VH-VL binders against Tubulin polymerization-promoting protein homolog (tppp-1). Designs and how they scored, part 1

No score or structure here was measured in a lab: all are predicted.

Target 1, 180 residues: Tubulin polymerization-promoting protein homolog (tppp-1), of Caenorhabditis elegans (p91127)
Amino acid sequence: MAAAAGFNWDDADVKKRWDAFTKFGAATATEMTGKNFDKWLKDAGVLDNKAITGTMTGIAFSKVTGPKKKATFDETKKVLAFVAEDRARQSKKPIQDELDAITEKLAKLEAPSVGGAAKANAAGVYSRLTDHTKYTGAHKERFDAEGKGKGKSGRADTTENTGYVGAYKNKDSYDKTHGK
Positions, changes and structure headers below are counted from each chain's first letter, unless a header gives other numbers; antibody chains aren't numbered by Kabat.
F, E and O stand for the ipSAE by ESMFold2-Fast, ESMFold2 and OpenDDE, each averaged over both directions (binder to target, target to binder). V2 = 0.75 x the mean of E and O + 0.25 x the DockQ between their complexes.
[cut] marks letters that were taken out.
The coordinates of atoms that the task and the answers printed are left out; those that the model quotes come from them. Centres of patches stay.

## First folded at step 7 (VH-VL; framework fv_bebtelovimab)

Design A1 (from w1 with light chain L98W)
Fold by ESMFold2-Fast, scan of step 7:
Structure A1 (fold): chain C 180 residues (1-180), chain A 122 residues (1-122), chain B 109 residues (1-109)
Amino acid sequence: as target 1 above (180 residues)
Amino acid sequence: QITLKESGPTLVKPTQTLTLTCTFSGFSLSTSGVGVGWLRQPPGKALEWLALIYWDDDKRYSPSLKSRLTISKDTSKNQVVLKMTNIDPVDTATYYCAHRRYSYSGYGFDYWGQGTLVTVSS
Amino acid sequence: QSALTQPASVSGSPGQSITISCTGTSSDVGGYNYVSWYQQHPGKAPKLMIFEVSNRPSGISNRFSGSKSGNTASLTISGLQAEDEADYYCSSYTSRSWVFGGGTKLTVL
């Protein structure tokens, strides 16, 4: 099973950025559209169409929002958790590491891009945010990948998972057969 | 079988740079999802994580020690090197390197070297 | 001081169960389901016993189990055996890094 994912950001501060992107092009909007979600991730350098693609974000957004096609702040956090989960399958890094990389970039992006000058500033911010060793988030929030809030203590229903050690042994064997 | 072994000086003087090498076998640090970390344990005290390097050359450092630490890898030699600058007597510890496997469902430091005791004294 | 708080020592009789606590904050133990436990015999390197709060690596006895409630993780060892006498360390993920507890010396009486 997927491990719980914690949002290593200040919720109140990030919600201000989320609200700005939610209202981009629609001043009275209270829920984020898929288009504005993609804009937020693209402006922050998260959606690069290499590691994280519009297909990945579209699938994650659709899974959470269903037919209403727009997300509350808490639903947006669920979408981000699914994006991190999808990325983790590809990168072979833990979901939390991928979510932290995403949230670090999003938390630092102050406002939507509005043109040439703002795009130059956004590019500068993005380059600073790619220093993964510097994420020090003082304020942290946590809820699981399904958006359940701070998760339950432990996993009482967890099947013994030998996948971690077994997966490594299988991967090493596979690499020697096919890659080395 | 995965094995790791630490090597380097056993006695270092204050203000010098400590260089430790981890030599490993049974895995490659070119394999996706693999990392090698450094940890230490002063005599009679708790374990402390120092640094980690991944197969894709991504690096992570203990925030309190970041300014003093450099981790690097040489995949052709099956080695990971840790450098710690401005050594102080409080850095006296057994230094371990350890294998870390990332997987969708889990991770941890699952195989460890035997450790090398580094004493810092004048 | 270690970032995570563990009792300095715990003792039990053969065949009994003991529990070792590991208390952190909402930014480590309470914030993530990424708690691991390590066993260390004198003069030996640590051995991974539990990862992701409650999962056992291949080859680890089912006598060892992990759990978490709020900011406190627990390692429970059932059916105590003489070979279980060792130091036990908890560790938690935090902000793209890892912290450790102070360690607990388990004595089997």
Scores: ipSAE 0.034, ipTM 0.577, lowest interface PAE 7.0, mean pLDDT 80

Design A2 (from w1 with light chain L98Y)
Fold by ESMFold2-Fast, scan of step 7:
Structure A2 (fold): chain C 180 residues (1-180), chain A 122 residues (1-122), chain B 109 residues (1-109)
Amino acid sequence: as target 1 above (180 residues)
Amino acid sequence: QITLKESGPTLVKPTQTLTLTCTFSGFSLSTSGVGVGWLRQPPGKALEWLALIYWDDDKRYSPSLKSRLTISKDTSKNQVVLKMTNIDPVDTATYYCAHRRYSYSGYGFDYWGQGTLVTVSS
Amino acid sequence: QSALTQPASVSGSPGQSITISCTGTSSDVGGYNYVSWYQQHPGKAPKLMIFEVSNRPSGISNRFSGSKSGNTASLTISGLQAEDEADYYCSSYTSRSYVFGGGTKLTVL
């Protein structure tokens, strides 16, 4: 179980962060849900709905977790690798550079945004109580659609031909080092 | 054909800020995947990577030098600028700017400027 | 000391093959397939000869080939020519950065 060559972070330190997000809203949880995965990426500034979207993270999460729809720490690393691959196809940058950008942001984030989420929920409840038109509303989405598109089957492992060759070599090195 | 050329002062005093400009032709720093890096080579020593900027303004820095370095681009002028603060005699080196496009050269820099020697002395 | 270890010098005669080694660790050469090789003539900028262990950029002679075994990458030059006389540097990706070898001076006798 040594740290994967592709992940330039301290696994033990990051797993502490991962555990905090895994348990956000579910104190006994041992595997990360897609919703909490998206929260982690959103709080870290990774999921910005510009470069990296909830659709991209949903597809990657579904690809790794399948019917289980929950990820261990090692499976979460695989999800992050697929997000980086999807982003690399669009940016034409190396997969390793995209993964490095993602992992640097995640490693800097110490804990879930509790105050902000609590304030948003409190404001939402207060708004619902004072805005009669929303009290019985059927529309659930009031913010970002972080869960949108993640429930389907995984997508192919493809990039542009030149990027694919480079990505393949990178993945081969990474996969060889990644604990099995 | 891709060409790059470095320009800036050839003699800098300790504690000052070094500003180097890379002017290029034959490619656009608006093309997806294209990056321009800065590297240096002290006389008789190994190459050292300093910084890289991508077409989308994504900036990467050598971890050991990150606090001293700023890389920027002016896509319309075909220029990339590197600033290094608190210069020291150990920073004496030939400074190079270089082109990279991952699809063509992986992590390798495939076209280089001629280099500019910067001497740091009081 | 350079991060990657190369022999200080290597020599050969025209028509021979020579090999230059580049030894790192599992965190650079051994951990990734992102090894590049550069040729540098005196007073000139480096020229990319090999990238991603064994790939040649457009226009580079097939006399130049690269390989890797464990933590050691190798550059082989076949059919050695006088103009191959130069310094050769290896490099590898590592931890959001790049490292370089100390360089090998190739002399063509």
Scores: ipSAE 0.596, ipTM 0.820, lowest interface PAE 1.7, mean pLDDT 83

Design A3 (from w1 with heavy chain S32E)
Fold by ESMFold2-Fast, scan of step 7:
Structure A3 (fold): chain C 180 residues (1-180), chain A 122 residues (1-122), chain B 109 residues (1-109)
Amino acid sequence: as target 1 above (180 residues)
Amino acid sequence: QITLKESGPTLVKPTQTLTLTCTFSGFSLSTEGVGVGWLRQPPGKALEWLALIYWDDDKRYSPSLKSRLTISKDTSKNQVVLKMTNIDPVDTATYYCAHRRYSYSGYGFDYWGQGTLVTVSS
Amino acid sequence: QSALTQPASVSGSPGQSITISCTGTSSDVGGYNYVSWYQQHPGKAPKLMIFEVSNRPSGISNRFSGSKSGNTASLTISGLQAEDEADYYCSSYTSRSLVFGGGTKLTVL
């Protein structure tokens, strides 16, 4: 099993942003469409049609949502993980670093832009959690829960040979692509 | 052959800014996938990762030290520079720069400089 | 205090096998398939012995092997030799950082 990536953002804060993009052009929507997912990534400067393309986001979105074609917040996180994994195979970076690059841009973007073209934001403070000493009570439980979930999702502890093989096969492809 | 060498002051006073330079050969920080990291080890203690810079200028920092650290590169000189502000005696350590091995999954450092001991005292 | 737990010391006789454990959590060792092991002789820089849990860099003896079960990674050294006497550090990739164990001093009796 390849590494399972974790989200270095405040879920509650980012979910507010996610909800705004989910409801863009559809005020009563509760699940994000592929169109609004692409808008979120484009406005944030993630979907640039160079490093990350609409083909990559479309494949990742379809992989997670299937025929439903709409994603909950948790499903949207899975889509982002697949986008990061696809990008990592091209860049030779760890999947976690590519996911961090995506999530820090998304976390900085407050609201959907008008006119469809995103304007570049000034460099800002990184959006990682600021205080490790606060990993107690609710913060500790959230961190442990996320880490535990990622371990089980990756199945590194349970089934190293047969568990979450998608990421493992992608790791093998990465090795072939980058010389072996 | 990949080689790295750390340089900078060996004695720094509290509150000053520490600037360390890593000069390397045998690889280019223009090559896709290449990264150079900084790590430190206080005398008799465990290793601690500080920062990493990639070929595309993407920068990663230890969360606990991020506000004090700046990593930069000069690709034409084969150099990576680490700056740490507001130095304290607790920052006394041997500082290493190291080449990141290519990996889809994480950081492993396969070639290291010899290290430079930085002592923080008045 | 280090993020990953290692025994302070282990010992063995020449020709024997020893195992060094490295215990973390589901957010580091258990959550990522990236554990590295470093060997450090006194006054020297660390040397990468194992990466990605069980892979050896070129030039590293097959006497060194790595594995992981749950939140615990292990380095096994077979056919102990005097030159193996050193400090051994594990490290794990995390969602936030790269973390290290406190180190294990291996004594070859």
Scores: ipSAE 0.495, ipTM 0.754, lowest interface PAE 2.1, mean pLDDT 82

Design A4 (from w1 with light chain G31A)
Fold by ESMFold2-Fast, scan of step 7:
Structure A4 (fold): chain C 180 residues (1-180), chain A 122 residues (1-122), chain B 109 residues (1-109)
Amino acid sequence: as target 1 above (180 residues)
Amino acid sequence: QITLKESGPTLVKPTQTLTLTCTFSGFSLSTSGVGVGWLRQPPGKALEWLALIYWDDDKRYSPSLKSRLTISKDTSKNQVVLKMTNIDPVDTATYYCAHRRYSYSGYGFDYWGQGTLVTVSS
Amino acid sequence: QSALTQPASVSGSPGQSITISCTGTSSDVGAYNYVSWYQQHPGKAPKLMIFEVSNRPSGISNRFSGSKSGNTASLTISGLQAEDEADYYCSSYTSRSLVFGGGTKLTVL
């Protein structure tokens, strides 16, 4: 599956943002609607209707949630992986590169915007985690040599589904009969 | 045929900035899916990836070296330039530029320049 | 030291099959299906032999095959020939980066 790619964020901290978007307009909600999913991506600057469109997010959301039309946090991660896979087919870049671009923007957004204009918030969840690590004097074990979050729980969410990688590559414009 | 060639100084002093140029032919860096990367190999040691630039000017850097590296392209000249600041003797290596296109080489580099040896000493 | 572990050397006779292992972690080889193998003869640039674990570039002999199980990728060379004598390097994607093995010297006896 698309969920074979890894999420380079702190799940616990991002889930706080996810919960805020899940409860936007519905204080007792425990699962995210497609409308609130799109709001999260719009506010973060991910859903720009150029590189990533509402059609792409709608297809990915429906693929994961089916008739339920609501997503848990783990299901929302699967939706994001499918969005990254669809974007990778358009961009011709690796799925992991597109997923990293999406997750970095979402992790920086602290809260839903109110009153109209979507406002990307650069001082997001990652800023808070960085400050916490700095204040405690920890040896930055949350980040590997690449400067990303390296929680073992985040890695545990990575799945190895070679079929999706193969299907993507075969459906791409790879032409093995073409030679200069 | 795809061809790449590295050029730049062969001897650099510590603390200086190293600038390397990759000149290529047989492909365009405006073609969707195409990227050019820089890699290095110290004498007798393993390969290390440094940076990558895509056709749309999107850039990727080795996290451990990101603060020292700048990659840029000039599509009209068929060139990609790597700049590395604050050079150190441990940066002595053969430097390669290489082509990739995701749809038929994945994360693999399918065509390489011959490499240029850069020695860092005072 | 290198991020991925390879044996320093391997040897075989013409016509034999040999396998070179490449062991990483759950954050690289175990996480992603983006393992590549390169062949390097002395004084020359590396040549891509395998990409995405098991795919061969056009023009690469079917004597070369790749596989992966858990955190270990393998390159198998069947029907060994004298020209296969070279250094072999594995590479894997890891989050936002690429890492390499230390290399394996293949000697054809």
Scores: ipSAE 0.018, ipTM 0.568, lowest interface PAE 8.3, mean pLDDT 80

Design A5 (from w1 with light chain E52Y)
Fold by ESMFold2-Fast, scan of step 7:
Structure A5 (fold): chain C 180 residues (1-180), chain A 122 residues (1-122), chain B 109 residues (1-109)
Amino acid sequence: as target 1 above (180 residues)
Amino acid sequence: QITLKESGPTLVKPTQTLTLTCTFSGFSLSTSGVGVGWLRQPPGKALEWLALIYWDDDKRYSPSLKSRLTISKDTSKNQVVLKMTNIDPVDTATYYCAHRRYSYSGYGFDYWGQGTLVTVSS
Amino acid sequence: QSALTQPASVSGSPGQSITISCTGTSSDVGGYNYVSWYQQHPGKAPKLMIFYVSNRPSGISNRFSGSKSGNTASLTISGLQAEDEADYYCSSYTSRSLVFGGGTKLTVL
């Protein structure tokens, strides 16, 4: 069934970036809107309208937030996991590899684009944000790629991936020698 | 049959750049889902993953070695090249290239080259 | 030092079953279902024996089986044969990387 996916970033450090995007255009906001989620992904180069589109991010965001239409930091991580899963179906890469590509770009972006001063500040901290020692540790989040939350990682049966079982079967048939 | 073979210098000096070439047959690095990785194994020690390149030229690197590594491919020559800068005696290892196709072997590397021993000494 | 802990050696007699453990943390073995096992004979490249915790590649004997409980993965070899004598390495996905165990030398007595 569900492939588990982990977030390879320092939650406390990334939450500061998340908070900045959450408050972009709404200084008192405490939960991220779909519009600001898309801005975060666009500014980071994740939402490129080729590999990852606004339709993909909109579907993932709605799936997690429902009628509330706003996401906490933990809910935003779940949205990112669904975006990675959707991308993985298209690219035929592991969900974890797609999630890692997304999270690396997001972790490098310190602040929303608001003009020369904000961009200069974000660029100035870029080398600090690429220090990968910040992205490992006990507070790393884990999510099921199929929409199951943290706490289910490591419990999935290995035969749960239907597409993978089919691919394995086809490989076995293709490699079949002596009728096996 | 899928086959891979590593080639490059067997002796290198500290601070030099190591260039290794993986030449393969039996698959195309244009096929969706296919990747080729580089791994190494110091004598008597554990395997270590270094880098991976996918059919779409997407590149992944070990975080601890990323600043020293460059992986590239030449699809028409059936080759993948790994460059490692600022070589050190601790980089002495047998270097392997290996095939992976997620739909067949998950995160496992299912076909490997024979390996090439690279010794780093002055 | 290896990221994943394996016993340095294990031994058994022909026809017996042996189990090799691979212990990590919630950030690798416990957090992902992407555990692989490799067999390596002296002077040879590793051979993939198990992937996705318990799946066998085509052509791998059903004497080899994998499992996982919490932060520990296990490779079990039943009906032990002389040709099984080799080093065995576990591998798991982790933060942006693949990590390996230190290896276990299996001796068939």
Scores: ipSAE 0.079, ipTM 0.607, lowest interface PAE 5.6, mean pLDDT 80

Design A6 (from w1 with light chain S95K)
Fold by ESMFold2-Fast, scan of step 7:
Structure A6 (fold): chain C 180 residues (1-180), chain A 122 residues (1-122), chain B 109 residues (1-109)
Amino acid sequence: as target 1 above (180 residues)
Amino acid sequence: QITLKESGPTLVKPTQTLTLTCTFSGFSLSTSGVGVGWLRQPPGKALEWLALIYWDDDKRYSPSLKSRLTISKDTSKNQVVLKMTNIDPVDTATYYCAHRRYSYSGYGFDYWGQGTLVTVSS
Amino acid sequence: QSALTQPASVSGSPGQSITISCTGTSSDVGGYNYVSWYQQHPGKAPKLMIFEVSNRPSGISNRFSGSKSGNTASLTISGLQAEDEADYYCSSYTKRSLVFGGGTKLTVL
């Protein structure tokens, strides 16, 4: 079973965060371990041991990395897609909906949890991502002063989907795997 | 046969809270994969999605309106309720409730109520 | 304004084919395969014609077809009939939300 969902984030921006988690506890590391992958998802509130568990993330990580047991950024995206797919089977919701829930949380977290510093950085990232006056727009986005008060800025999104992973056809397969 | 019908006030004043009820038949909101959404259309303008509630009580809101919207369900009464606070003349529109089941229609709404026109004026 | 761009109007004669475009960005139409098309006759609720870019709900004529290339989705109506005269709206998934096009008025001449 393959997962082929699109990522709605700015790869360059997220890769800086990915690098920080990859190097947590191992300053020269260039590929993310399963332990650091779980830390990233836990710090972001994705791995909650209820909807998304360490067993789910471990299975997805192993599927992608095999005996190497460490992932490049692109491989980490594949792991996230499999986590979203596993969650979608349980929730009965689209894979894309579940993947976007995960990526939204990950994109807001700038640095690993190391006490107050990590919390301050997360707040800074959130401020930057939601500050529409700083957004120059890869989208066909239009701003005016009145529009902010009327909620136009609330529809603006600072993350961009790179489209690396194609959408998975899940209509017939979804019905079949869920007993229909 | 799936049917939905909107009900609520047809005229509201600015700053009030608008409450709309969707009453449906032909499906249950306890069925896995089923959702009921609210959409609106100002006279002569485009459709706008407002909110969605799933069978498991999971809720989605339009980002631009999230602070003003509350969606809830009463599965035993076959009803979904939308509340919109701080109503404004710009909120004048025909409001629709609609059925969706991902496995049959993806993100598309396959059955719609007739719509109810809500006019906001002082 | 609408998030997705559609032509305001399109026209054709009975028996002809017409195509309506729906242009978004890489964060909606271009990033996902979740484009829907709706038909709306005056005074009526919208009717779902296409979902997931190219799938038809049960009971929808195969004269209606959908496709997508890059950031642009298209609805094609072949063998135009008088009853096809209506407003057509595209919609796309984006970030756990839905956005709509401005609508296209189809006139059957």
Scores: ipSAE 0.051, ipTM 0.613, lowest interface PAE 6.7, mean pLDDT 82

Design A7 (from w1 with heavy chain L52F)
Fold by ESMFold2-Fast, scan of step 7:
Structure A7 (fold): chain C 180 residues (1-180), chain A 122 residues (1-122), chain B 109 residues (1-109)
Amino acid sequence: as target 1 above (180 residues)
Amino acid sequence: QITLKESGPTLVKPTQTLTLTCTFSGFSLSTSGVGVGWLRQPPGKALEWLAFIYWDDDKRYSPSLKSRLTISKDTSKNQVVLKMTNIDPVDTATYYCAHRRYSYSGYGFDYWGQGTLVTVSS
Amino acid sequence: QSALTQPASVSGSPGQSITISCTGTSSDVGGYNYVSWYQQHPGKAPKLMIFEVSNRPSGISNRFSGSKSGNTASLTISGLQAEDEADYYCSSYTSRSLVFGGGTKLTVL
């Protein structure tokens, strides 16, 4: 599974941060725009315009959202997985290792920066409960089954074999592994 | 050819710090995509992954042991060092260092040292 | 015990095929395409036989093949030879770690 990857965070805790970034500048928003996605990654120190660029995040975001140009929380996780894949091809590291680096930074960031607010800490400040060293399999989230229950928006930016590309195997489909 | 060899004390007392050195040849830890890991195997039991270090000094640790482990490299000496604090008799095992090359999607450990048996006893 | 479940032993005669299973959960074998298999002869270091579920390193016989279905990965050895007698270990990525099976002793009769 090229797009299937485990998220090393507590979904409920991170979704609060996701919601805050989704509503940044638009109090009634329920889906994250590409602009707010980039802000989340910039504030967390993920989007540094060196290892991870706005071009990379833009391509990944468009791939998942297509003409809709807005992402649900689950779709946002798909975008992050594609950013990790793109980074892995450049860095020569496993996709899971790159995704872990991204998710650790995002999970540590508590809230969006406001009004030119000081760049106090790009990594953010978290409570003890979000310390990743304390997570076990029970607190981690799997990447959702590609396209299951998200037909229109997920398929508008259709991935080949759920994102399976290049060096990867096409013998264990995402639906077969996660849908049985 | 790629070769690795572990060295360090073979007998350690409980509560001490264990320091193991992996000396390698046939590759450089400055080469993009290359890394070295540490694994262990208690007598008659399964393998356990401990830590990994990449060419760019990025480090990964087993979550259950992270508080006790430090991995470092000296690229000029072709060495990787693992330190494990607060040693306990349950840490008795054969310790291996192993080479790993990334090829986009990852890779298994393709070359291993011979292993060094570390016995923890009072 | 080990994170991944393997049968303690399997056996076969020369020329036969055998399969060794490696069962995990959706958080390891079922969730990732990063399953490796290692062969270990008594007193020696492990040798990589399969990586990324089904890929063989250069120099590994095509008698060794890997596959995965759901939460179970399998190593199949065809045309069994005496030298195949060894312990076999599977491994898989998890969200933050690399875990191993308990090992399977293959006896060639």
Scores: ipSAE 0.201, ipTM 0.648, lowest interface PAE 4.6, mean pLDDT 81

Design B1 (from B0 with light chain L98W)
Fold by ESMFold2-Fast, scan of step 7:
Structure B1 (fold): chain C 180 residues (1-180), chain A 122 residues (1-122), chain B 109 residues (1-109)
Amino acid sequence: as target 1 above (180 residues)
Amino acid sequence: QITLKESGPTLVKPTQTLTLTCTFSGFSLSTSGVGVGWLRQPPGKALEWLALIYWDDDKRYSPSLKSRLTISKDTSKNQVVLKMTNIDPVDTATYYCAHRSYDSSGYYFDYWGQGTLVTVSS
Amino acid sequence: QSALTQPASVSGSPGQSITISCTGTSSDVGGYNYVSWYQQHPGKAPKLMIFEVSNRPSGISNRFSGSKSGNTASLTISGLQAEDEADYYCSSYTSRSWVFGGGTKLTVL
C-alpha cells in the first residue's frame, strides 16, 4: 500500500487554532465551514491566490465533506492533504514537501486575524508551538484516522486518481530516469 | 546516463569560504521535479545532508548549517555550486553532490558523484 | 551525534541473513514512510539500496529488503556474500530535510 502524507504538527495544539477558526462568526459551531477553512489558510499565508487558490481549496473541501459541507478536525486534515496533492501536481514536488509547507504555516497561527493586536499575540507564541510540535500525535492520526490501510480511510468514494502519494509512487523515478 | 562530479579546493584554511562545484550530465535542472543536493562525510563518520536546489530555484538547507550555506545553480552550464562560510577543521570531509528525481516521490538521492575530499587546516 | 541510531557493527557468515536496525523518533522514521538505505564500500560513494522503507531500485538484488515498525526501520540482507561487506547507512526524510544514521559496518566472516 502507498503511504499517505503525514502531519508535522502537534494535533492538540493545532486543534485549539482549528476550534478558534471553526467558531469565527459562529460561536457554537463544532465543524468548520469552507468559508472558515479558507480564512484559516488565508490568515496563515497558505491561500495566496498564486500557489494555492480558493478554487483548489474549494475542490479539496468538497471531496472530503460532500453534501455535509462542514469538516471535523480529522476531515480538515484530509482536506489539507488534498490541497497539498493538487499543489504537488502543479509544482512537480513531492506531496509531503507541499503538505509540510502548509502545516508549518498553519501551526504558527494562534487565532483568526481581526487586527494588529490578534496578529501580535499570534506572533508572540508561534515559536513555542513550533518547538513543542509532537510528531507522535501526527503519526498516530495519520494511521488511525486514515484507517487500517495506513491512510486509505475516507478515500473510498472518490479514490480514483486522487491518492496522496499513490499516483506518483507507481511512477518509480529510479526506473524512469535511470532504471538501475 | 546520469553522472555527477564534484570539484573545488582540496585544502582550505580556517575562516575562509569553501566553494564547491557539481558538474553533471544525463539530466537537466530545467526539467520539472529535478533537484541536486550536497552531502558530506567526515573521515570515518556518518553522512550529513547539507543543501538541495530544485529546477525552479527553490532551496533547502540543513537547519544546523543554514546560516553558513548558499546553494546556487547555472542551468545552462549543468552546474550547482555550494558555498560554506567560516570554514573550521571540523568541516574536513568528503563532499558529495547527488541527483534527486520527482517520479517516485523523491525522498532519497539516487545518483551520487565520486566525492571530493576537503581538508581544513592551517 | 547522528539523528538516527544504528549498531556500530554487525557480522555474519556467507549464506546467512543479517538485520541492521535504524531507530529514530516519531518526527522522522516513525512519522514518515520515507526511509532509505545506502551501501558504501571503502573509498567509494554511497549507493542507494532501498528507498521509501522497502522499495528496491532497479538492479538491486532481492537479497536486500527493508521494513519498519514504529520508530525503527530495518535492513535485512539474506544469502550473505563477501561483496556485501561494507558500511550501511540509513536515512529518513523529516519535514523537508533529511537525517542519517551513524552507520553500521557489516563484516562477512
Scores: ipSAE 0.393, ipTM 0.660, lowest interface PAE 2.4, mean pLDDT 81

